VHH binders against q989t9. Designs and how they scored, part 12

Target 1, 279 residues: q989t9
Amino acid sequence: TTRILGVVQLDQRRLTDDLAVLAKSNFSSEYSDFACGRWEFCMLRNQSGKQEEQRVVVHETPALATPLGQSLPYLNELLDNHFDRDSIRYARIIRISENACIIPHRDYLELEGKFIRVHLVLDTNEKCSNTEENNIFHMGRGEIWFLDASLPHSAGCFSPTPRLHLVVDIEGTRSLEEVAINVEQPSARNATVDTRKEWTDETLESVLGFSEIISEANYREIVAILAKLHFFHKVHCVDMYGWLKEICRRRGEPALIEKANSLERFYLIDRAAGEVMTY
Key: E = the ipSAE of ESMFold2; O = the ipSAE of OpenDDE; V2 = 0.75 times the mean of E and O plus 0.25 times the DockQ between their complexes.

## First folded at step 4 (VHH)

Design t11 (framework vhh_7nfr_2; at its last look DockQ between E and O 0.01; V2 from the best seeds 0.00; counts 0 for: pae E 18.2 > 2, off the site)
Fold by OpenDDE, look of step 5:
Structure t11 (fold): chain B 279 residues (1-279), chain A 119 residues (1-119)
Amino acid sequence: as target 1 above (279 residues)
Amino acid sequence: QVQLQESGGGLVQPGGSLRLSCAASGFTFSYYWMSWVRQAPGEGREWVSSISNRGTYTYYADSVKGRFTIARDNVKNTLYLLMDSLKSDDTAVYYCAKEGKYSDSFDYWGQGTQVTVSS
């Protein structure tokens, strides 16, 4: 299950230098179909070492640094010090901007689940959250997390300051105990208090009220709204798909209903290699 | 500045009753939904009850449904929790919580009041 693997004491000065470079760098929109809002990434290490390689695919070779990756000495040091280089298949910076989130999904549906996804938190704040199923938690700065990508999950940033994570994909045969190296043990953490609002029937009816206005023109916006609700309400992150389906059903437009079904399938059930969702 | 101050907690026997109060200030009380949340020793915070800004709608956790009553006085800027048929499992620190502007989260909490149910 999703858990902290360790903690790294980040050098703020050196990190700031690298983050400044990243701030001026081009981020990829290759996986924008997972984004509700501005959710971006850039490749630091990939299969070929080429910056234009932006998609994650199953491969068996140690990742190579991209030109951007090579220009980030501290992040490279972090990767080298805290991970087994030979086990790394990809390393990316994922940036979530203000009021953006990832649509609730399962990872690796197209990759046969052969990777272990790990997060090293570089820049975050209290308005950034992760969700897994019906749980909400905060990944703190310097923490290394294993993300159980097989479970439905999301992440969002609801502050003006973007969230930046170094996301490392590790070959799947490694044990979690050996994934993070030279790390400190997590200190006793205060359990994240779930401050989300209790879900009510009235809230549900309000949400389902979108059936009165949903159309092709606003479909994506409504999906985005629905995708964000579980960050603030005590609901399962996959509930948005039920709501969406019901909204579309009530609207009575077959095309919208089909889109809703397609979204649920793509994000939670099954994806083909290279498949992209547009809606 | 938003302030929430709980009172009314104490020691009571099983089957007994308590009335908690929360004095609110620093915001327009009648504009916001209010909630009670409790935390038992060694456990996380548990939502107990919520009431709409005008008191029209009330909601309860299953564990307290039928036993607890949430109310508010918008003239006095006070939130109440009437607790009847108290059980040992109700032992906790009870917090008054203000809901956000759009009722999407709890944005302010009181210091809490201790409720102990014991024979």
Scores: ipSAE 0.000, ipTM 0.222, lowest interface PAE 15.9, mean pLDDT 91
Fold by ESMFold2-Fast, scan of step 4:
Formats: C-alpha cells, structure tokens, sequence
Structure t11 (fold): chain B 279 residues (1-279), chain A 119 residues (1-119)
C-alpha cells in the first residue's frame, strides 16, 4: 500500500535554481485527458532520452536523461543519490496548479506490466492532497512516498501556489525496502485528521441536480467539478463515476449515458495502449 | 556483440598521471551512461566515476573527486578516465562498464587495465 519510504533534506538554494529552469520549460500535453484543470508534467528521464517521447511504456533498460533532464543538476543529484540509477525507467516533474487535480483513476491498465511509482515532494503546501480510495493524506516537502498507483487515486492542489513532485518509475520487480537509498527515517507523526465534510443526502441531491443542465457543451466542466468533490467530502474518490452515470440517466440522453460508461471503463477498468479519452 | 576494450594502464609513481581509454563497439554508445569501476587485489569492486550519455553530467566517488576526470567522445565511441595526483590506494584493475539493469550490475565488463601506483 501507499506509504512513506523516507525523508531527504533538500538544499533550498540549489532546488530553487532548478525550479527556475522548470518554470520556463514546456510541459507535456500527453495525458491531458486525465487533467481537471492544469495538471501537467515534463519528462526528465525516459526510454530513449528524447524530449518528444512522453508516453509511459514498459521497457527494460535504464532511463536516459532528456535534454531538459540534463539541464537540472540538483534534480539529477537527487535521483542519483536516492535511487538506483539502473532501475529507473522514468523520471518526471508533475505540476498541479491552482484548483486542479488529476481525475480519479487507476494506472498501468494499458501496460503489459507495472512500475514501482515513487514521489519525491519538491514543493507543496497545506492545500495539496493525495487521495486513495476512501482516504485523504498530505505528502510533505522532502518526503519520498511509494504510490500504489494500481489502486484508485487522485491528487489535487487548491492553492495559488503549485505543487511540484519528482515522480520516479522504478523497475517493478524491486523490493520497496530497497527502492529509496540514503534516506532518513520518517518522523513519527500523529494520524492525519480527516477534516472533510460528511456526505449527506442533501449534498447528493444537489450534485444529481446537474441532470437538469448537463449537455455535450458542459460535460468536461461537470466531470471536473465531480472529480474534485472527494477532496472536500468524505466519499470514495471513484464515487464520482456513480454520480455521473445517475446524472446522465436522469437526463435521459443516450449519448451522455454512453459517455459516462466510457469514462468509467477508461479510468478504472480497461484501456488500450495509446488510447485517449475524448469529450 | 558488445565489446569494451580498456587501455592506458601501467606502473606510475605516487603523484603521477595516467589516461585510461575504453573503445566501445557493438551497441549504440551515445545512448548509455558509461562508468569506470575498479577492483584492488582481494577487495570487492568499487565504483569510480560515471558520465551521462551526452557527457553533460559526471559523477565521482569521494575518494577520487578533484583528482580524476571522466570524459567521452561519442563520435569515436570512446570513454576516458584522466587520473591525476595518483595515490598508492588507486592501485587496482580498472574496468570500463556500460550501465546495466541494477547499480551493482553492469552490462559487459571489459578485460580491465592494471594501474599500479608504487614508489
């Protein structure tokens, strides 16, 4: 399960220099079908070392630095000091901007295999959260986390200041206890208090009221609203798909019902290599 | 067939300098990180230095930092190790290594080249 693996002390000055380079960099449009608002990434290491190669595929060779990756000396030092270089398959910066999240989903559905996916938190704030099934939690700056990306999960930022994570995909056969090296043990922390509001029948009926206005023209916007609710209410992150299907059923338009079923299939059940969701 | 051929070793006095070369063939040299690893008699292998596929980034073991320089020529498919201010503790067989699947596993070790630092 998703858990903290260790803590790294970040050199703020050297990190700031690399973050300035990233701020001027072009972020990928790949996987924009997973974005609700500005969730985006850039590739630092991949299979070919080419900047234009931005899709994740299963491969068996050490990741090669992209031109962008080569321009980030401190991030390369972090990668080389804290991970087995030979076992890295991808390294990316993922940026979540104000009021954005990634839609609740499962990873690896299109792959013939999986990775050990690890997050090193570079920049964050108290309005940034990760979710997994019924749980919500915060990853702190300098923490290294294993993310069990095969489970339904999401991440969001609800602050004017973006969240930046270094996300490392490691060969899937490695032991989790061996993945992060030269790290400090995490400090014992009190259990995170879930301060989200209770889900009520009144809230559900308000959400289902979208059935009065949903159309092809506002579908993506309504999906994004639904995707964000679990950050603020004590519900499972995938409950949004049930709400969406009921909204479309009440609206009674077959095309909208079919689209709701397609979204649930694509994000949670099954997708083909290279498949993208359109809406 | 992957081939790595080291050369440039020899006997040198403390404080001396040597330039090691590794000629690579049988793979796309410019796609891989390359490393130098050494093994002293009766000891395990010690990583010395690595260079990124384009030569932009170099990394060194603390024991050699400031004294050794790793370099590569992707046109000639050749890896170099420039060793300065050599110490008796640098005595070892030096191996050219193509980066493998794990940090302690390297694809196709060369034959090695002996470096002896002795007064």
Amino acid sequence: as target 1 above (279 residues)
Amino acid sequence: QVQLQESGGGLVQPGGSLRLSCAASGFTFSYYWMSWVRQAPGEGREWVSSISNRGTYTYYADSVKGRFTIARDNVKNTLYLLMDSLKSDDTAVYYCAKEGKYSDSFDYWGQGTQVTVSS
Scores: ipSAE 0.000, ipTM 0.107, lowest interface PAE 19.6, mean pLDDT 86
Fold by ESMFold2, look of step 5:
Structure t11 (fold): chain B 279 residues (1-279), chain A 119 residues (1-119)
Amino acid sequence: as target 1 above (279 residues)
Amino acid sequence: QVQLQESGGGLVQPGGSLRLSCAASGFTFSYYWMSWVRQAPGEGREWVSSISNRGTYTYYADSVKGRFTIARDNVKNTLYLLMDSLKSDDTAVYYCAKEGKYSDSFDYWGQGTQVTVSS
């Protein structure tokens, strides 16, 4: 299950130096079909070591540093000290900027396999959340988390200050006990208290009112609004797909209805290697 | 509620074959990796095999590689283990498990089915 694997004491000065390099760096537009707002990433290590390799695929060789990765000495030290170098298949920075999220989805549908996905939290704030199914939680600075990316999930940042995680894909047959090394034991935690608003029939009818105005011209914007609601209301992260289908059914336009079904399929059920969603 | 029901075990001679089945319900079967785990008398549980949610990737413990084949049918919500060239060391209760390809944590598994290989 998704859980903390350990905690790292981050050297703030060295981290700040590397983050300054990242602030000037180009982030990838790959996987932009998952982004609701500025959800972005850049490759630090990948299969070829080439910066232009931006897709994650299953492969069996230790990841090579990209030119950007080579320019980030502290992040390289973190990767080398806290993970088995030979087990790393990808290392990326994921940045979520103001009022953005990744659409609720499952990973690995197109990869025909999965990695062990791990997050080392570099910079975050209290307005950043992860969700998994009907749960909401916060990954704290310096924590290393295993993320079960095969479950429906999302992540968002609702602050002017971006969230940055170092995300590492580890060869998938490793034991979780072997993944994070040279780490401190995580502190005991109380269960997360879910402070989101209750979902009501009145709220649902307000959302379904989009049926009066949804069109091809605003479809993506309405989807982005729906994708964010579960961060603020006690609902399952995939409930947005049911709302979208009902909005489109009430609108009565077959093309919009078909598009809603295609979104649900693509993000939750099945997608081919290289397939992208357009809407 | 998650339910996993194994079947197909039995008594077999060394060198024989069996096919185990696991019927799954209470969750969307095609979303999850599935595994087989076994427990010999007096031993801890040992991971045997895993299969990805689409069935494209399969993984095997060294002790069974080349002899066992894992498969799944996402229409029937059923996991399979074809066991060939059985040895006495394969005698165990075999369980199917829902979440994961690593052997040290399984959140749901069935009651198990007994496989006995005797000379």
Scores: ipSAE 0.000, ipTM 0.158, lowest interface PAE 18.2, mean pLDDT 87
ESMFold2 (binder alone), look of step 5: mean pLDDT 85; pTM 0.865

Design t12 (framework vhh_7nfr_2)
Fold by ESMFold2-Fast, scan of step 4:
Structure t12 (fold): chain B 279 residues (1-279), chain A 119 residues (1-119)
Amino acid sequence: as target 1 above (279 residues)
Amino acid sequence: QVQLQESGGGLVQPGGSLRLSCAASGFTFSHYWMSWVRQAPGEGREWVSSISNRGTYTYYADSVKGRFTIARDNVKNTLYLLMDSLKSDDTAVYYCAKDRGWYTGFDYWGQGTQVTVSS
């Protein structure tokens, strides 16, 4: 169950110093097939400790710091103080820039194994949201969250200021109660109110109207529009795949229909190790 | 509609063995993780074992590790639990479950099959 595990107090000065190093660093183009806009990451720890190792695979050894990871003293201190070093399999920074999101998807389909995936929020703002199935929520600065990434989910940033999370993959056999250490208990929250707009027949008709203009030339742009709608309307994050399939059926071009089915399979149902989606 | 049907339970002596099967229908079996969950008399549900969608990764509760083996046949849409060195504490109704999410639980369950370990 996706949930907050604890809270840490961030030293803003030391964090700012590390974030300045990250701002000058090269972010990976791996997994760009999941990006709608600028969603990108860089490896701080991985299996080999080599900066060029950018894909996540199942492995059973403590993660090693990359050259970039070694240059980030405060982030290393956060990792070592709040997680069991021997249980870390990956640590990376994920950056979501203005008006970007990750396409709704399920993780681990290509891995034939799972991690406990944890987010430590380094920098965020009120226009950043996570989604899971029918739900939308905000992760606050300094919060540590377990994300059940095997469920359909997305994340987006709709602010000029980027969202930066430290994402840590932990050995999957650990207990969730043991994953975060030396943390403060989360404060009691008021009940979350979903303020997104109700989905209407008029909105659906407008969306399905893309059938009049969809082509190979604008396919990725239309998919990105569809992927963002659930951040602003009370719909399931995967409803976009049903809309896309119906748009393509109405257009009646076999290649576009096949592409829509391939996207649904790849992001939600099954993909092979090393497989990359192009569209 | 999704259906999960267990079989293979029964009465067995301590130290004995049983093989449970679960026939799945109504969904693409090879695309989902599958689990076995048990419920002993007067107790809550206890997770026993899980298997990845392709069958290469398996996970076990500490109470059964080394004694039970989970397996699947994606051609036959069937999940298995091979139980060896059975103990009285293994007495329970065993449920086949479709994974909704690794730590969020399960969205579909079978009716269960009774395993009784007694002399």
Scores: ipSAE 0.011, ipTM 0.418, lowest interface PAE 9.2, mean pLDDT 89

Design t13 (framework vhh_7nfr_2)
Fold by ESMFold2-Fast, scan of step 4:
Structure t13 (fold): chain B 279 residues (1-279), chain A 118 residues (1-118)
Amino acid sequence: as target 1 above (279 residues)
Amino acid sequence: QVQLQESGGGLVQPGGSLRLSCAASGFTFSHYWMSWVRQAPGEGREWVSSISNRGTYTYYADSVKGRFTIARDNVKNTLYLLMDSLKSDDTAVYYCAKEGWYESLDYWGQGTQVTVSS
């Protein structure tokens, strides 16, 4: 289960220099079908070391630095100091910009295996949250977290300043206790209080009212609205798929109903290697 | 808009030294990271070195660490690559480039040819 593995002290000056390089770098359009707004990434290490390799696949060799990865010395130093080089399969920067999130989903469905996915938080703020099933929580700057990406989850940023995480995929057979090295133990803290609003029948009826206007022309926009609601209301992150299906059922157009079923299958149940969701 | 003009290449014996220069114009040079990229005959482009906008931070490919030094002069709008202990494997056309993802870096002109042979 998702949990904090440790804490590192970040050198703000050196980090700022690397973040300035990243701010002007080209981010990948791969996995844009998972994005609600500007959720994007760039590869620092991958299987081939080629910048154009952007898809995640199962492989058994230590990851190789991309040209971008080679140009980010502090981030490379963080990788080398806190993770076993031989067990790293991918390292990416994931950036979530203002009012964006990743659609609630499960990872690894297209793979013949899985990774241990770890987040090192580089830059964040109080309007950034992660969700998992019925839970919402905040990852703090300098914290290293195991993210159980096989469970339904999402992440969002609802602030003008973006959220930047260094995300590391590690060989899936490693022990979680051995994944992060040279880290400080997290301070004892109370569980994060969930301050989201209770879900009401009035809110549900408002959401289902999209049935009056939903069409192929606004489908992606409506899905993005639905995907964000669980950050503000005490609902399961995947409840949006039930709402979407009911909206489409009420609208009564077979193509929209089929699309809603396809989205649920793709994000939560099963997808093929290289498959891309189209709206 | 952006113009980058490389110079300083040539024929040199193994173990020799060269200094490459890149004259930049059309943008505020001191605001951008700069890089050197090379392409050997029959091969793809290879990232060589990068330098931060103020010159505080420098980065090198493993193949050139300890042999090459990147530098810049923000008053003259010029980027440099000082190449020591040259090897035959360093033979390539060298391009200077404005910051960005490797494939999106700006190139100008034909680059400068470096040939290391006896």
Scores: ipSAE 0.000, ipTM 0.094, lowest interface PAE 21.5, mean pLDDT 85

Design t14 (framework vhh_7nfr_2)
Fold by ESMFold2-Fast, scan of step 4:
Structure t14 (fold): chain B 279 residues (1-279), chain A 121 residues (1-121)
Amino acid sequence: as target 1 above (279 residues)
Amino acid sequence: QVQLQESGGGLVQPGGSLRLSCAASGFTFSNYWMSWVRQAPGEGREWVSSISNRGDYTYYADSVKGRFTIARDNVKNTLYLLMDSLKSDDTAVYYCAKEGWYYESGGFDYWGQGTQVTVSS
């Protein structure tokens, strides 16, 4: 299950130097079909070591540093100190900017294989959250988390300061207890209080009111609004797909209904290797 | 080891009903999405239905929507498929499938042995 594997003490001076390099770097447009706002990434290690390799695929060789990865000495030291180099398949930075999130989804549906997906939190703030099914939680700076990415999940940042995570995909046959090395045990954590608002019939009816205006021209924007609601209301992260389908049913346009079914299938049920969602 | 054992198939007349069961063992059943997949004679595998780990979300192929109901009992580690208004086109071997970290074609980690459903007079 999704959980802290350990904590590391970050050298703020050296981290700041690497973050300055990242701030000037080009982030990938791959997986933009998963983005609601500015959710973006860049590859530090991949199968080929070429910056052009931007999609995740199953492969069985140790990941190679990209040119960008080679320019980040402290992040390389973190990778080499806390993970077995030979078991790393991908390492990337994921940046979530103000009011952005990744659409609720399940990972690995297009893959013929598995990874252990781990997050090392580099920079964050109190307005950054991860979600998984009905749950919302915060990952703290210096924490290393296993993310059970096969379950429906999302992540968002709702502050002017972006969230930066080092995300590492590790060979899927490894045991979780072996994945993070040279880490400290997490301190006992107080239970997180879910302060999100209760979902009401009035709120639902307001959301379904999009049926009066939804069209091809505003579809992606409406989907992005729906995707963010579970960060602020006590609902399941995938409830947005039910709302979207009902909105489109009420609107009565067959093409919009077909698109809503297509989105639900693509993000939650099944997708082919290399498939991308278009709006 | 992970085991999935289907049962409940058989011969039924058009318009009839069947209830399929899948007994799961070797993993924490309540942590995983479960699915039914079928394979008709001479055809590829076709996804039929999926249910979330707690049973609060269910999804159906258009061909079975309104006729089939997927359900689960996490105390008994059992997945169900309730099939109503059966048609000759529903004739197939039905497989129980577990989703997880390793995905086979179609997004499934492990497959059961299957149970035959035949719809004919």
Scores: ipSAE 0.000, ipTM 0.210, lowest interface PAE 14.9, mean pLDDT 86

Design t15 (framework vhh_7nfr_2)
Fold by ESMFold2-Fast, scan of step 4:
Structure t15 (fold): chain B 279 residues (1-279), chain A 121 residues (1-121)
Amino acid sequence: as target 1 above (279 residues)
Amino acid sequence: QVQLQESGGGLVQPGGSLRLSCAASGFTFSHYWMSWVRQAPGEGREWVSSISTRGTYTYYADSVKGRFTIARDNVKNTLYLLMDSLKSDDTAVYYCAKEPWYYDSSGFDYWGQGTQVTVSS
């Protein structure tokens, strides 16, 4: 299950230098179909070491540093100190900007193969959250987390300051106990209470009221609104797909109903290698 | 929710062969890696083999490499273990398991009673 694997002490000066390089770098538009607002990434290590290769595929060789990756000495030191170089398949920075999230989804549906996906938190704040099914939690700076990305999940940032994670895909045959090295044990944390509001009939009716205005022209914007609600209300992260389908049924436009079913299939049930969702 | 039903075990002579089957229901079988795990009398559970979603990748414990073959039929929602050159050390209850995306100390979740394989010595 999703959990903290360890903690590292980050050198703020050296990290700041690398983050300044990243701020001037081009972030990928790959997987923009998963983005609600500015969720984006850049490759530090991948199969070929070429900056233009930005899609995750199953491969069996140690990842190679991209030109961008080669220009980030502190992040390379973190990767080499805390992970077995030969077991890394991808390393990337994921940046979530103000009021953005990734749409609730399951990973790996298009892949015949598996990775152990690990997050090292580089920069965050109290308005950043991860969600998994019915649960919401905060990943703290310097923490290394295993993320069970096969379960429905999302992540968001609701502050002016972006959230930056170093995300590492490790070969899937390794035990979780072996993935992170040279780490400190997590200190005991105060139990986090779920402070989200209860879901009410009034809130549901307000959401379903989008049926009065939904069209092809505002579909993506409405989906993005729905995707963010579970960060603020005690609902399952995938409940948005049920709401979207009901909104579209009430609107009564066959094309919109079909699109809602296609989104649910693509993000939660099944997608082909290289498939991209358009809407 | 998840149901896995193993079959095909029995008593065999050393050097014999068996084919184990596992019928899966309650989840989308073709979306998950599947494994065989065994438990010998007085021992803990031992992972035997894993197979990827479409069968392209297979992995085996060193103790069974070259003797066992894992296979799956996604149309029939069935997992198989073909066991050749059986040894007395292969005596165990065999469980099929829906594989978590990771390996950790909590291990696999099982549903069902497994199937007994006894190799007489």
Scores: ipSAE 0.041, ipTM 0.447, lowest interface PAE 4.8, mean pLDDT 88

Design t16 (framework vhh_7nfr_2)
Fold by ESMFold2-Fast, scan of step 4:
Structure t16 (fold): chain B 279 residues (1-279), chain A 119 residues (1-119)
Amino acid sequence: as target 1 above (279 residues)
Amino acid sequence: QVQLQESGGGLVQPGGSLRLSCAASGFTFSSYWMSWVRQAPGEGREWVSSISNRGTYTYYADSVKGRFTIARDNVKNTLYLLMDSLKSDDTAVYYCAKEGHYWESFDYWGQGTQVTVSS
C-alpha cells in the first residue's frame, strides 16, 4: 500500500541550484496523453543513459545517468545517499504546473515487470495533492513515499508555484523496508483532513450537462475538467470515466461514445507497449 | 467483489505431480501479476512463484526452481501451478494471491488448497 518510507533533510541552497538548471531544461513530450494541463517530466537516469530515451520499459540493469542527470550534483547525491545505485532502474523529475494534473490512471499496464515506484518530494505547497481511489493526501517536502501505482491514482497542483518530485523506479525484488536508506522516521503528524465537498445530485446533473456541448473540438478540454473534479469533491478518482460515458450517451454520437470507452480501457484496463492515446 | 478460488490440492506421494488452479473474478485479471504463496505446518507464509500480467516473466523461489511451473490463461481468468517432483517439504496450504508492484506484496488472497506429500 501507498505510504511514507522516510524523511530526508534537504539542503535548500544546493537544491535551489539544481532546480535552476532544471528550469532551463527540456522536459519530455512522452506521456503527454496522460497530462491534463502542464504535467511533464525529464529523465535523470534511464536504461541507456541517452537523453532521448524517454519511455519506461522493463530492464534489469543499473540505470545510467543522462547528460541532464550528470549536470545535477545535489540530486545525484540524494540518489546515491538514499537509494542503492545498482537497484535504480529510472530516475525522473516530474513537474506539475498551475492547475494541472495527471489524468486518473493505473501504471504499468503496458509493462511486463515490477518496479517499486518512489517519490522524493523536492518542492511543493499546500495546494498540491495526490489521490488514490477515494482518498486525497498531501506529500510533504523531503518525504519519501512508496506509491502503489497499480491502483487508480492522480496528482495535481492548484498553485502558481509548480510541484517537483524526484521519482525513482527501483528493482522490484527489494523489500519496501530496505528501499530508502539513511532516512529519518517521519515525525508524528496529523492525518490529512479531507475538506472536499460532498457530491450531490445537483452537481452530477451540472456535470452531465456537458452533453449539450461536447464535441470532437472540446473533448480533451472537457476530459481535463472532469479529471480535476475529484480533487475538490468527495468522489472516487475514476468516477470521471462513468460521467464521461453518460455525457457521451446523452449526446448520442457513436464516435464520442467509442472514444469514452477507449479512454477508460487505455487508462484503467489495458494498453500495449508504445501505445498512445489520441484525442 | 474480488474472489480467488483455488483447487487441485490433495495427497500425493514423493516424486509425484499436482496441478493447482485458481479461478479469479471481480477484477481485470489480465492487468495484474499473480502469485502462489504457501504455508507449511507450524511455519510462516513463503512465496513460491509469480507471473507477470501477460505471462512473459515468471519467477520462482530457489526451493522450487526446476520443479514448479507457473502459468496463466487470461481468457479463462485462471492461474495455474504445475508441481513436479514433489518432496515432503512441499507439504503446505497453497494460496493464490493478487500482487501489487513490489515482490510479495499482496492485496487479495484465496482460501487456500491443501497439498500433502507423504509416504
Scores: ipSAE 0.011, ipTM 0.422, lowest interface PAE 8.6, mean pLDDT 89

Design t17 (framework vhh_7nfr_2)
Fold by ESMFold2-Fast, scan of step 4:
Structure t17 (fold): chain B 279 residues (1-279), chain A 119 residues (1-119)
Amino acid sequence: as target 1 above (279 residues)
Amino acid sequence: QVQLQESGGGLVQPGGSLRLSCAASGFTFSQYWMSWVRQAPGEGREWVSSISNRGTYTYYADSVKGRFTIARDNVKNTLYLLMDSLKSDDTAVYYCAKEDWYHGSLDYWGQGTQVTVSS
């Protein structure tokens, strides 16, 4: 299960220089089908070392730095100091901008294997949260977390200041206890209290009221609204798929019903290699 | 009607092994994710493991990872849980559960099979 692995002391001066380079960099449109708003990434290391190769696949060789990755000396130092270089399969910056999230989903469904997915938090704020099933939590700056990406999960940023994580995919056969190197043990911080609102029948009724207006023209917008509700209400992150399906059933349009079924299958159950969801 | 029937439980010594089976009927087994959930005496239900519809992906609770293996046979419509290195803390009623295609939640449970780990 998702958990903190350790803590790194970040050199703010050197980090600021790398973040300035990233701010001017082109972020990938790959996996935009997972984005609700501006959730985006850029490759620092991948299988080929080519900047144009942006899709994640299972491979068994040490990751190679992209041209962008080579231009980020402090982030390279963090990678080399805290992870076994030979075990890294991908390293990416993931940026979540104002009022954006990644749609609740499970990872690795299109792959014939898994990675150990680790997040090193570079820049964050109090309005950034990760979710996993029924749980919501905050990852703090300088913390290294194992993210159990095979479980239903999401992440969002609800502030004008974006969230930046260094996400490292490590060879799946490694032990979690070996993944993070030269880290400090996580101190017991103040426990995160779930302050989300209780889910009520009135709230559900309001949500299902989208059945009166849902169409092809506003489908993506409605899905994005539904995807964000679990950050503010005590519900399971995948409950949105049940709501969407019921909204579409009430609307009674076969194409919208089939689309809702396809979204749930794609994000939670099964997808083919290279498959893209459009809606 | 959806029916899930567990078998294979029993008394076993610490360090021993058991294989649980769950016979499924009344739905297209190969299209649904399946899970094992357990309940120890006087405790709430604890999710143990899940397996994808094709068997490609498996997930385990931290308490059983490395000791238990979930598997399925889509030709026989049967779910399995292979339990190695059993500990007294594994004593529980084990339930086979079907995941709802739409909601990512469990919608049907079997009646359970008792596993008791003691000397």
Scores: ipSAE 0.000, ipTM 0.119, lowest interface PAE 20.9, mean pLDDT 87

